# Ledger of designs, part 12: VH-VL binders against Prolyl 4-hydroxylase subunit alpha (phyA)

Target 1, 225 residues: Prolyl 4-hydroxylase subunit alpha (phyA), of Dictyostelium discoideum (Social amoeba) (q86kr9)
Amino acid sequence: KIFNKESLNQLEKKGYLIIDNFLNDLNKINLIYDESYNQFKENKLIEAGMNKGTDKWKDKSIRGDYIQWIHRDSNSRIQDKDLSSTIRNINYLLDKLDLIKNEFDNVIPNFNSIKTQTQLAVYLNGGRYIKHRDSFYSSESLTISRRITMIYYVNKDWKKGDGGELRLYTNNPNNTNQKELKQTEEFIDIEPIADRLLIFLSPFLEHEVLQCNFEPRIAITTWIY
Short names: E, the ipSAE of ESMFold2; O, the ipSAE of OpenDDE; V2, 0.75 times the mean of E and O plus 0.25 times the DockQ between their complexes.

## First folded at step 4 (VH-VL)

Design a18 (from dr7 with heavy chain K104L; framework fv_diridavumab; at its last look DockQ between E and O 0.21; V2 from the best seeds 0.00; counts 0 for: pae E 8.3 > 2, grease 19.8 > 18.9, SAP .597 > .496, placed apart)
Fold by ESMFold2-Fast, scan of step 4:
Order: sequence, then structure tokens, then C-alpha cells
Structure a18 (fold): chain C 225 residues (1-225), chain A 122 residues (1-122), chain B 111 residues (1-111)
Amino acid sequence: as target 1 above (225 residues)
Amino acid sequence: EVQLVESGAEVKKPGSSVKVSCKASGGTFSSYAISWVRQAPGQGPEWMGGIIPIFGTAKYAPKFQGRVTITADDFAGTVYMELSSLRSEDTAMYYCARGYSYGLYYYYMDVWGKGTTVTVSS
Amino acid sequence: QSVLTQPPSVSAAPGQKVTISCSGSSSNIGNNYVSWYQQLPGTAPKLLIYDNNKRPSGIPDRFSGSKSGTSATLGITGLQTGDEANYYCGTWDSSLSAYVVFGGGTKLTVL
């Protein structure tokens, strides 16, 4: 549904695709917002940390968001039954993102998606996330890596100057997740406005979340492996 | 400084298949698009296809679709190109080259192997 | 066009300037960046220019590139005998199943 010749060429060539008015349903967006913020208010989200070797580090100068992993089974059902009753509209969104995953399997030769992983993230005033890539690979193997990042925003009252833009580093050539490969400085800032879906190729685009001057900044991310 | 080493020269009969390997020395292929480019005697280079190991997908030029397969090992240290149903016109120098992409579109190659000769004769 | 058009040969004397053209269409050069390669006899191609006009580390500034519309040009100033080689332009074609395309090549002869 989202991939025609133009949008597929855009994603394959530029490495990213922005879809505004993805759900195009204000009531649904408001319900997704409410469910997301209520998870935060009920202390269901934890401070995000960064893995370093065998260690896990929490440093707000690196990453200042609160996160909740949402686990779904092979039948697209939220595994936690209490959670499934409280985030029905988030689950509706995830069903829509699963359709996009199926499109990837159909339009990209030999893509063969392995699994998905979903995260709810909330940033407060002052929150940010420094430049990083979404893809991880071990010294042993590249076979299990995030390949597609899909970020859905629900911040309907966002205004220019509020901060919290996602800065996507877009220069050619593409860089991957290597310590010695330096990123170029060309970028675009993607405003985290409601009903915007950002899709990008996980191994190729470094990105950061600029400091937020508002709260809550809410994003729901699904990765395709 | 990364060097690319293709496997040794091959002599094959018509109708058979050949599989050429390319090994990175001084680095890995995980940060790069890897292309296979052939050059028949007295001709210009011809792109056969490529692979982006970290993304796990390969792309092939239309002329070679159905006959060529490009794969990488799990560590992205070695990339392979297999060409089937060999014909005399497949006699050429075969190069492995690391390069860059624009998204998933293959573009320029900055490091080339020395090439390996594949001869198809009966 | 899936194949880029170059003049088959060009010649000049040492110290002179030469230009090598590369002509394509909107689906390749017109919409995409151009690269240039030098191939000395018996060797693999070597990258000279990428992104229309950028040089990799180690390539002398005697080599330059430019692009206008559906055509690209490689310029070589202060021509040296060691520049005698085949030169190929390259880009990708944005048509369905985008793939890399090369020019037919230009043989540069230094008098």
C-alpha cells in the first residue's frame, strides 16, 4: 500500500521515506497518544541504557528516553495480556506496520524478514539521544541485524522550536555500523509531528534525537530484522 | 589499507558452473557494497551484480539474472559469485570490487581485486 | 540508454589538456552521480572521480570531473605519458531493477 514505484525508488536510493498522515484518523492518533503516555505515567517504562561490551550504561548525556518493549507472538498478538487490554490502539498501529513488513518481503528480492521488535519511547524536557545507528552485529555473525527502522510519531501539538527533531544523516556514501567509518555531515531534521511515519534502512543512516524543549515526546518504533 | 583477493584462475566446460570467491584482507565487507564486474578480452567492464552483506540482499544486472548468484559468509569476510550455464562468451577477467551505494543502489567502487580469469572451453 | 556513450579514442601531447565525454540519458547520468575509472594495460580499473567531481585520496588534482544534464566530462591537465590508459565513466540506471552501467571506454594515447 505504501510502496509504488516512486516510493520504493525513494527508499532504495535515498535510504529513507517519510509518510505523513499515515493513519489519517485523529481519534485513533489521540487514543494511541493516550495509551502511550499512560504507560509512562503508570511507571511501565524504564530509563534507556546503552550496551557497551558486556556492560550496560545509563547516561542521560547519551540517551535520555524512557522505553518499553512490546512483545508480540507469531499471530501478531501482544504476549502480555494485561498490556494487550491497555494498548489496543497501539496494537492496531503495529498491525498496520506488519502490513508494511509484508510489502518489504514482496518487493525487495530475497529480503526474507526474520522477525520484528517494537519499542515505545518517551522523552521529557531536556531529553536527547546522540548520534547512533540502529543496527548491531556481533563479531561472530551479521545474520541477525535490524534492517528496517519504522518510527511513528503521535505529537500532535508539536511546533517549530519545540526541539526533539530526528536528525538523519543522509550523505552518500552510505556508512554502516563500524567504529572507524566516519559519517558525513549532511543531514535532514525530521519533525516528530503526529501521524508521521519515518522508514529508513537501519544499517546505513546515522541519526540523533535533538534536545527536547517540550514533553512528552512520544515515538513508537518497529524494527524489521 | 584493504586488499581484495579473488580465488585462482578457472578453466570450465560449456554448461558447467563456476564459483569465484573474494576475500578482504585488512578489513571486512560489512561497511560496503561489493560488486562483481567482468571484462571480456578487449572489452569494457560489465557489472554483473553486487551484495550489501549487512543488509543481506543481492542485486543482479538483467543480462545475468537467472544465471548468477552472489552470496557472503556470515562474517562478511568473503563474498562469492557463482555463474551457471557457462558459455564461451563468459570467458573473461572477473573482478571483485568494494564500493559504495546510494541507499540500496550500487554506485562507485574504490578498491578492486586483481581479477581472476575464467576460461570456458571444451 | 543502459550503456553510456564515450568517444572510442582521444590523443594529445605531453603537457596538454584533454577532455573525455560520457553521454547518457535521464534515467542514468541525468538523475545520478557519475564516477570515472582509469585502467592501465594489464591492471584492474582504478577510481579517479566519484560524485561527479570529487577525487579519492591520492588522485592528483590534474584529474577533474563535471556533469551537465545527461552528460559528464573527465578533464586531464598537464598530460603525462603515464596517463595513457583506457578511461571509463560509470553510474547507476534508475529504471526498474536499478543497476550499475559503464561507458564503452575511451583509449587515451599520449604522443
Scores: ipSAE 0.520, ipTM 0.777, lowest interface PAE 1.9, mean pLDDT 85
Fold by ESMFold2, look of step 5:
Structure a18 (fold): chain C 225 residues (1-225), chain A 122 residues (1-122), chain B 111 residues (1-111)
Amino acid sequence: as target 1 above (225 residues)
Amino acid sequence: EVQLVESGAEVKKPGSSVKVSCKASGGTFSSYAISWVRQAPGQGPEWMGGIIPIFGTAKYAPKFQGRVTITADDFAGTVYMELSSLRSEDTAMYYCARGYSYGLYYYYMDVWGKGTTVTVSS
Amino acid sequence: QSVLTQPPSVSAAPGQKVTISCSGSSSNIGNNYVSWYQQLPGTAPKLLIYDNNKRPSGIPDRFSGSKSGTSATLGITGLQTGDEANYYCGTWDSSLSAYVVFGGGTKLTVL
């Protein structure tokens, strides 16, 4: 499947893996795109927001996407009955991502995944998401946190110059020796092209979404805990 | 440079517990990569446990599973190790060490504290 | 005593070369990076070698590391009296209870 000697070595050393032609099924890709965009066009998505203490706010200078959380039960069924009929092909994608979760559990000793969390995200023209990480260590880190980020892209007509690349910062964030840190920040820009699956280690890789010069920019993210 | 300072030496009775702290200079991020290593007189080091980023929790060597608890206070930049049900063979030097971890595993420990002695005797 | 096996001692004259071995298994040295530590009397261990063969800043190039199969070696050339210490190998063990393991140590005597 996705883990062989070389892909596991890349994930170990670089912290990320790019799989192109993941579904390799144009009909499925088109259906997932249509389902995703229809959720936005039918006003089923909410503006992304942040919670801090007792206050909730939305700040487009931080992130400018519209999101929907997708919840599945233990039988891999979409819990929201009305939603389940409108995102059948997204659910097919999530079944494929569960196979990757199982590979982590089978190949990496003591990985022992607990759950997944899935978000559909749609960016409009001008949308971006500033540099961040998907998980942190804190005094609360002995509880469940995100360990693997998987992002599936469906942007069928994306071309160079459209913006919306995911900038993935590849310098090691755990390196505490200042003499050995590079003075120039290292990154790779990942084009959000259709049927691309990006997998990275959530605690280590900072990333951002560069400003979009097109719409919609659609990404489906699953986190493994 | 980064510095690690353990709490002071302790003398304990068998069956009790000890809680050792490790304060790091160099910020919150370094506190999450702290391991605890002990070394009995005349013997090699033993890794007790540490925060392993890919697991999102503290992990423990099998020998200490169930007796050791490692916690952190990231605002104070402090990591704690508590060892319970003490025995005389737990008499050792206890070090905190900041390690490099990337990808799926711990790789090495590049900053070590000076260590603190825990003595277990009646 | 330890999962990783090192010779208990080694000795050589100043200016000479020694090697220190560290033997493990596929679950540790075979599939994971090896590090080496120097411990001078009365001090904490100090990192000498990481990622099998790399030196941190401040470690002279006369210290070297290598790995083959399930064994690792530390090489020290141009021995000095200040090299007299205990040397430990360490690595990640990815077996049932994934954890860090160290060798029992090798005492280097410079005669």
Scores: ipSAE 0.012, ipTM 0.513, lowest interface PAE 8.3, mean pLDDT 81
Fold by OpenDDE, look of step 5:
Structure a18 (fold): chain C 225 residues (1-225), chain A 122 residues (1-122), chain B 111 residues (1-111)
Amino acid sequence: as target 1 above (225 residues)
Amino acid sequence: EVQLVESGAEVKKPGSSVKVSCKASGGTFSSYAISWVRQAPGQGPEWMGGIIPIFGTAKYAPKFQGRVTITADDFAGTVYMELSSLRSEDTAMYYCARGYSYGLYYYYMDVWGKGTTVTVSS
Amino acid sequence: QSVLTQPPSVSAAPGQKVTISCSGSSSNIGNNYVSWYQQLPGTAPKLLIYDNNKRPSGIPDRFSGSKSGTSATLGITGLQTGDEANYYCGTWDSSLSAYVVFGGGTKLTVL
């Protein structure tokens, strides 16, 4: 169980939750790292681009990660048989994340998650991702949008100074009420430490990946719709 | 001090709809569970439903399911309650209240609006 | 028709102690936290007690709450004239879709 009174309060009040030692299994962490990096080495990842509406672009100065979508069927099985065999431990992680999704369905009345999407992302030295939002959810919108972002990190030897922190902006500049309350932009830097899981509200919190001074920087992101 | 400011009194005909708004003054309530509670004259409070604006999901009491719609505009810091197919029995004071949601359920309400009177008469 | 049952009225003299009971079932009070609200005439309800026995800021310690089994109790010591009001217990019911429920209310008269 991930959610208790304290963690829910954190998520509600601040819009994010950090969970360290998520798997608490060094062997699994190492295997996830190896599988992730092997996917990259085997050229299974592609250079990421940005999409806004109908506009698509690729610019490493804006977004410098390599990405692979990991598709799972409705039964939480990897659709690609070859992929399933090569990322067994990643799949184990995803199963654990599905439990978190299920908790959301329980702790939030009528949350009714529709689907999840998972993306493996690898950054190289010098890589970054500019400030962005994962979704623009509105309660009045009929469109399906990302509601929760979960980022799992597998950077085994990360040290302060290596860069690649996620800068999470904890205020919404478009919120009129927040503008009245907070005159300054607030943020926190989240270290991409191994076995750390970050959960935050996709529609409301902007974030960026600061420049990496090491490689590879590996993260697995799952969005709940 | 956070206050909840509700829209003005409404007089409606049977069969029509009413939409009441609740806005936070002095801050935002997007991180809280906002409930709508009505109280008929001489009666106790009755929970209608609630929403957690930051998540955009609403829950309704069984009695009002299908007839009430609760929505939130997080950017405007406003929550709405729309009640359709109005009846004379719907005549009541309608409160919005800020509360805390924990676990599976809504807990308590610590900040209340002053209420909006809705009168349904032919 | 309230899910939670309260006595319709209680009364006591200034300075005395009163208790207000709230009875429910396993699906509501039995398994969930109880809150209490004070409603003065012509005003909105005010939170007095949450999580069975916790007091919000500004609520004096002469107000107390307790829960046992499927029942809850509000205690008021050192009664004051200003305590004359309606009091409601509240919780949520897990039997169906987990909706919030209130008691029928108790009118407290200070003699």
Scores: ipSAE 0.017, ipTM 0.533, lowest interface PAE 7.7, mean pLDDT 85
ESMFold2 (binder alone), look of step 5: mean pLDDT 87; pTM 0.916

Design a24 (from dr7 with heavy chain S30N; framework fv_diridavumab)
Fold by ESMFold2-Fast, scan of step 4:
Structure a24 (fold): chain C 225 residues (1-225), chain A 122 residues (1-122), chain B 111 residues (1-111)
Amino acid sequence: as target 1 above (225 residues)
Amino acid sequence: EVQLVESGAEVKKPGSSVKVSCKASGGTFNSYAISWVRQAPGQGPEWMGGIIPIFGTAKYAPKFQGRVTITADDFAGTVYMELSSLRSEDTAMYYCARGYSYGKYYYYMDVWGKGTTVTVSS
Amino acid sequence: QSVLTQPPSVSAAPGQKVTISCSGSSSNIGNNYVSWYQQLPGTAPKLLIYDNNKRPSGIPDRFSGSKSGTSATLGITGLQTGDEANYYCGTWDSSLSAYVVFGGGTKLTVL
């Protein structure tokens, strides 16, 4: 099981968990990589921006990736029929991530996941994503919010110096106000190596994607609401 | 060592609502479950509900379902308990208390706040 | 009414042993771990026992817990005047929507 006492304790204490060799299947990893990069090469991804006010404005100084949303119905079926036939191995990965969602529902009282949302992201040479959180915690709001972030990497030949690490800021668990009082920042750089799954608490850990010195940098992210 | 600091005493009219806060002092409790337990004068403790802030989950005792709401602020630094439609029998000491992790979130409470007195009178 | 039944009072002399019972049903004590709390006048409850028989750091070994079927017992040996307090058992009740339940309490008097 992905969630055992050690894994859950790490999420509770540090806010994140790294699982290497997640699929542990080189052929499957290669197929996921090929499907992901082919979506990009066929112009299926759009330039992303972090403008939450409008969906038509983009700012590359904030994020430089290309993204594609992958929508699945309640039967784990990709809704776009044409897309379904071209990303079967990505869909296999999403089925495995759904098992992790089921574990959260099983072990955490009243977790009651509402839905998942998946994004394929590709960064080119020079691309980056500045410091941000994936959501903001407010249990007073009626708005559904992302609670868990799961990022799966497929970059097979990544080596030290290639850049594109995810810098995860780890001092947030202490409830320090980083905006008002300049605190000493603690962080860990997570190398985006193939078959690595990063899981973290969406509202609590700020993170950024450091500048890429290689391309393509590919990641598949699933959020649990 | 985490200490739980509760907000000050409240005097409320019947039919109103009260919101009590609970904040970690000298550390954080965002990695734990926080329960709200009340105790009326001369009575035993009564669990109202709790929250696991880092997972965005709250759970309520059946008696209080629909009247109690337990929430946390951004970064889960403070937990709140709001009780609506107040009656005279809601007069009690209200405690926040820390639960433990991994399948035992609400089974026991190891750290307790000093309590907030809420008096409901006309 | 309380879902867990405790005797309203117990008494013993200093140095003696006392036991406090807590009775429930299969939906609470029968299927779940039991905890015990000490409450001195004017104070918040203090955890004495968790997971049926485990002591937190700082709780002396003269306090012990046990569970059998749908009942639990708190034992106190070497009774001291400072032990005079109310004692409450607690557990998870898996009936209905599941929630924490406490006993009605036992007042321990040290004579």
Scores: ipSAE 0.564, ipTM 0.768, lowest interface PAE 1.4, mean pLDDT 84

Design a25 (framework fv_diridavumab)
Fold by ESMFold2-Fast, scan of step 4:
Structure a25 (fold): chain C 225 residues (1-225), chain A 120 residues (1-120), chain B 111 residues (1-111)
Amino acid sequence: as target 1 above (225 residues)
Amino acid sequence: EVQLVESGAEVKKPGSSVKVSCKASGGTFSSYAISWVRQAPGQGPEWMGGIIPIFGTAKYAPKFQGRVTITADDFAGTVYMELSSLRSEDTAMYYCARGYSYGKYYMDVWGKGTTVTVSS
Amino acid sequence: QSVLTQPPSVSAAPGQKVTISCSGSSSNIGNNYVSWYQQLPGTAPKLLIYDNNKRPSGIPDRFSGSKSGTSATLGITGLQTGDEANYYCGTWDSSLSAYVVFGGGTKLTVL
């Protein structure tokens, strides 16, 4: 189980949680890596960006990743039959992330998760993603929005200096204005090492992917709404 | 160091509603649960409900269910408590306080309180 | 009416010891952590004890808490005139509609 008194307090205070050795199964991690990279090599991912990323240099200055959305039905099964046969180990990971979603529903009063959304992302050498948030917050809103971000990494050979860290902008202890979160320069750099799961509060923590000096940088992200 | 600052005193007529605000200041990432507790003259404190602003979730005490609504603004910097269908028995001091979420079953920081008087 | 029962008043002289009891049931004190709050006249409650027996920073060790079964006790040793206040116990009620409950309060008079 992920949530105990200490981890829940950390999530409430700092807005994020880092879990190393999440699957703790080297063979499974390698299979997830292989499936992810093969999707990229078979041209199944599209270049991310405001304009589908192929025509304009500006698309790469905003985000330089290649992405594939993975859609699952209400029974947690990949909707695309061809895809289902090729990413069965990624699907295993998604089942494990779904257990964390269930845990949020069980330990956070009235959390009541609505749905999840998953994206496979690959960055090449030189790729980056500028500072952004995954959603916005409003308790008065009738709009369904992302509340939790979970990012799983499979980069087994990552070493210091390779770049591609996720820079998470954290709250300054002296910051009294929540609307100033976007002005804070306090941050931590999260190395995208294999079998690391990063969980954070989608509306509150700005983040960026620093320039990659290696490839492929692979991450699988699931959002809870 | 977290401080909770509440809005000013209110005088309301029976049958109206009142909305009290609570703003967090001087603190770390303010993702903590915020409770609303009232205290009628000469009585002990009474928990009305609480919200975990970062998750958008509110929980209400049975006595106030249907009459109280607790909400938070963008970035969870301000929490509101609205009480409707006011009666003379709702005359009390209303406090916001940080606490009562999983792993933290106590309130460690309190606002100074807002006086709400219900009179004709 | 309060869910948790406290004596309405207690009194003692400076330097003496006092204990304040708080009685509940298995659904609240019996299964959950107890906190204690001090309230000086005209002020908001202040946390004295949390998790049954722990003190926040700045609270002197003259204040102590304990819990046995469905009852909790706040102890104050070396009583000072500045301790004159109302004291409230609080806990979580694990009934179907879980919620926070407080005691009715005990007025401590330092004679």
Scores: ipSAE 0.035, ipTM 0.571, lowest interface PAE 5.3, mean pLDDT 82

Design a26 (framework fv_diridavumab)
Fold by ESMFold2-Fast, scan of step 4:
Structure a26 (fold): chain C 225 residues (1-225), chain A 119 residues (1-119), chain B 111 residues (1-111)
Amino acid sequence: as target 1 above (225 residues)
Amino acid sequence: EVQLVESGAEVKKPGSSVKVSCKASGGTFSSYAISWVRQAPGQGPEWMGGIIPIFGTAKYAPKFQGRVTITADDFAGTVYMELSSLRSEDTAMYYCARGYSYGYYMDVWGKGTTVTVSS
Amino acid sequence: QSVLTQPPSVSAAPGQKVTISCSGSSSNIGNNYVSWYQQLPGTAPKLLIYDNNKRPSGIPDRFSGSKSGTSATLGITGLQTGDEANYYCGTWDSSLSAYVVFGGGTKLTVL
C-alpha cells in the first residue's frame, strides 16, 4: 500500500510526502510521457491564465505553462471519448491516483473526499510559475476547495542544472503569497524526475516552479477536494 | 493580528466531562494545525493532542487516548477539546495553540482556560 | 518524567550569557526540528525559537538556538532581569507512544 500509517504521519508532520518509483514500470512511464507530449504537439493544450472567469488575462511572467484539463465522470471514465482513446496510459495513472484518494478516505477519519480535478501541464524553455498556494479558505466561503495536491512527473532525462524544480516552502505558517524569497524561509527543491509523485496539503504550503532550462517539462496534477 | 479566544473557566465534579472552545479572532486558523496543551499547577506543559481542520483528523497523546476528543466545525473558526471522566489531577490551565502541522511549533497561543476538578 | 531532558535551573548575572541544553534521542531531536518557549509567571508560553535556530518576528537576536545530533541548545546573551522565566524545548517524536513532546523545563534566575 502506497499510503499507509507512516505516510500519514509524514504528511501530518511535514505537510508533504515524496514517493519515488511510484509506478515502477519504465514502459508505462514512457507511454505516459509520449501521450502527454503528443497532446501538446497536437495543440490540445492552452496557455495558462491568471483568471478563467470574466477575466481571461494571461501573463507569462507569472505562469508560463500550457495546460489541458482532463475531465472524468463519477465512474472514473474520461468524458471526452476521443481523448480517452489517445491517453489510455495517463488514464491508468489517474486510476492509481484514485486508489490513493480512496486510502485517504479509509485512513483519515471524516475525510470524505468530494471530487477530484486533473490537469496536464507542459512548460517550455524559460517557463516558470511564481510562488502561490493551490487553495485558500475563508470562514465566510461556501466554496468547496482543494485539500490535497498530487503531482506526478514524467521527465525521464532530467539532470541537475536543467531547472524546473518545484520549490516547496515548508516551515513558515506566516508565509503569504509574496514574490520575494525571504532569507529566513525554509524550502526544498523537488526535482521533476520521472516516476516521482509529490503529495502535499493544498492550503498550507506555498510553492513555485523555478525557471526551466529544458523542454518539455511535463507534470500531471490531481487535486482532491 | 490573529488571536485565539478560549472559553471561560470551568469548575467540574469528578467523573463529569468538560468541553473547551478555541475561536480565531481577527483571522482564521484553517491553514494551521491547532493543538491543545495543558499545564497543571507547578508543572510544565503537556501536549494533549491536535487537529488539522482541513483533514478533520485528530492526534492524541497516549496518556489521553480514550478520554479526549478534539473536533473542528467543518473548517469553521472554532476548535473544541472535550475531556471526559474528569479526575482531580485534571485540574490545570488548558491552552489552544496554532502551529505548523500537529504542533511542530506553536506561534500563537490562547490565554488559557482554567479547569478545576474538586475531589 | 519528561522525554526531553533539561537542567532544572540555571542562573547568571545581568549582561552575562547563559546556555540551556535539551537532550533527547534519534526518534525526537535527532530526526526533527526543535522549538523553544519562554514562559513568564502567569502567562501562556511564548514561541522563542523554531526550526532549531530561527526567531519569530519580535524576538531579539540575543536569543539563539542550535542543534547537534540528539541535543539542542538555547543561548541567551546580554541577560536582562526580564529574561527570568521558565524555558521549555519542544519537538515531534516519531515514536507511536508520543507525538509532541516538551522538555521538563529550566528555571532561569537572573541574580
Scores: ipSAE 0.024, ipTM 0.564, lowest interface PAE 4.7, mean pLDDT 81

Design a27 (framework fv_diridavumab)
Fold by ESMFold2-Fast, scan of step 4:
Structure a27 (fold): chain C 225 residues (1-225), chain A 121 residues (1-121), chain B 111 residues (1-111)
Amino acid sequence: as target 1 above (225 residues)
Amino acid sequence: EVQLVESGAEVKKPGSSVKVSCKASGGTFSSYAISWVRQAPGQGPEWMGGIIPIFGTAKYAPKFQGRVTITADDFAGTVYMELSSLRSEDTAMYYCARGYSYGKYYYMDVWGKGTTVTVSS
Amino acid sequence: QSVLTQPPSVSAAPGQKVTISCSGSSSNIGNNYVSWYQQLPGTAPKLLIYDNNKRPSGIPDRFSGSKSGTSATLGITGLQTGDEANYYCGTWDSSLSAYVVFGGGTKLTVL
């Protein structure tokens, strides 16, 4: 349904796809919001950090979110029994995202997804995340890398001026030295509104989270490897 | 508006390898799927394989599996096709073309002018 | 041998109609979209028809495509001397590890 010819053509041509009203179920969205924010309020999320070779560090000027990794087994069951009982509606969302993964495997020759990885992220007032990529392209690499990013938003009361948009750098198709030449950068700002699913190509689109003027800013991200 | 520019003609000995390049004029391949199609003298086109650089995927026709490798550079600005263990039957015109089958949809709308590969002693 | 079967040649006079058939199976034409290509001597193939019956910009409406079951047809009306070329059908084959297949080609002669 989602990955028909038009959806795949949009991903191929633009590198991203926005699906509004993804679940189209207000009660379910509210439950996902409540579960997400309760995880934060119960101190289940930790300050996000960065890897630098073998070193890890936290710097709020680079990344100011709090994160929780959600691990599922091969049968799509949350591994932590206690967590499973508290985030049943988040798990429902993840089952829906897994159907999208199955569509990529079915329609794209030799896509052969290896695994998924899911993160719950919460930003507070003043939080942001500077420009980055989720992975890098290599058609000859034996290294497992993220290929698809799927971000689901649950911010029900977001309004213009609240900040926290995801700025997606679409780049000029004629700029072949994107990492070295930034003068002609093109971008779009994606409002983090409830029931919006953003899908984009992990190795090709740089992005950042603009400073938040509201809290909590909640997003659930699943990567396909 | 995009054009595909292929590398120059090649003359190779049996048993060697050839690597042909294909570059998009005015852009990168990050937004395009690229196929390699060959055509021997007097024959119809034969699909060798294709790459969808944005998904990190390449697929090869069964006849060429193990002999052909299709790759793209760091930012998908150039796509390459390498054919190994060459024999006289590999003498053909080699085309790159924009388009690749995923799911039930297939067509190639932009073609390079072709690169002649001749395999002789 | 080609997976898709086309007549090796067809001939007609200027101004006439001609049809070129392309026959396959349920695993290719039967379940997938068909494209058609024109190849003039010494040139690369040119897309004439995609998605069974759609024309790219710049292709005149005297070229048409259709599909029924496991067969597809390219129609050319108002035949012109410049239409003399080889014509190829193409599609996806789902049964043989999902790869692109072409027909053997049809040489159109305008006499």
Scores: ipSAE 0.082, ipTM 0.572, lowest interface PAE 4.2, mean pLDDT 82

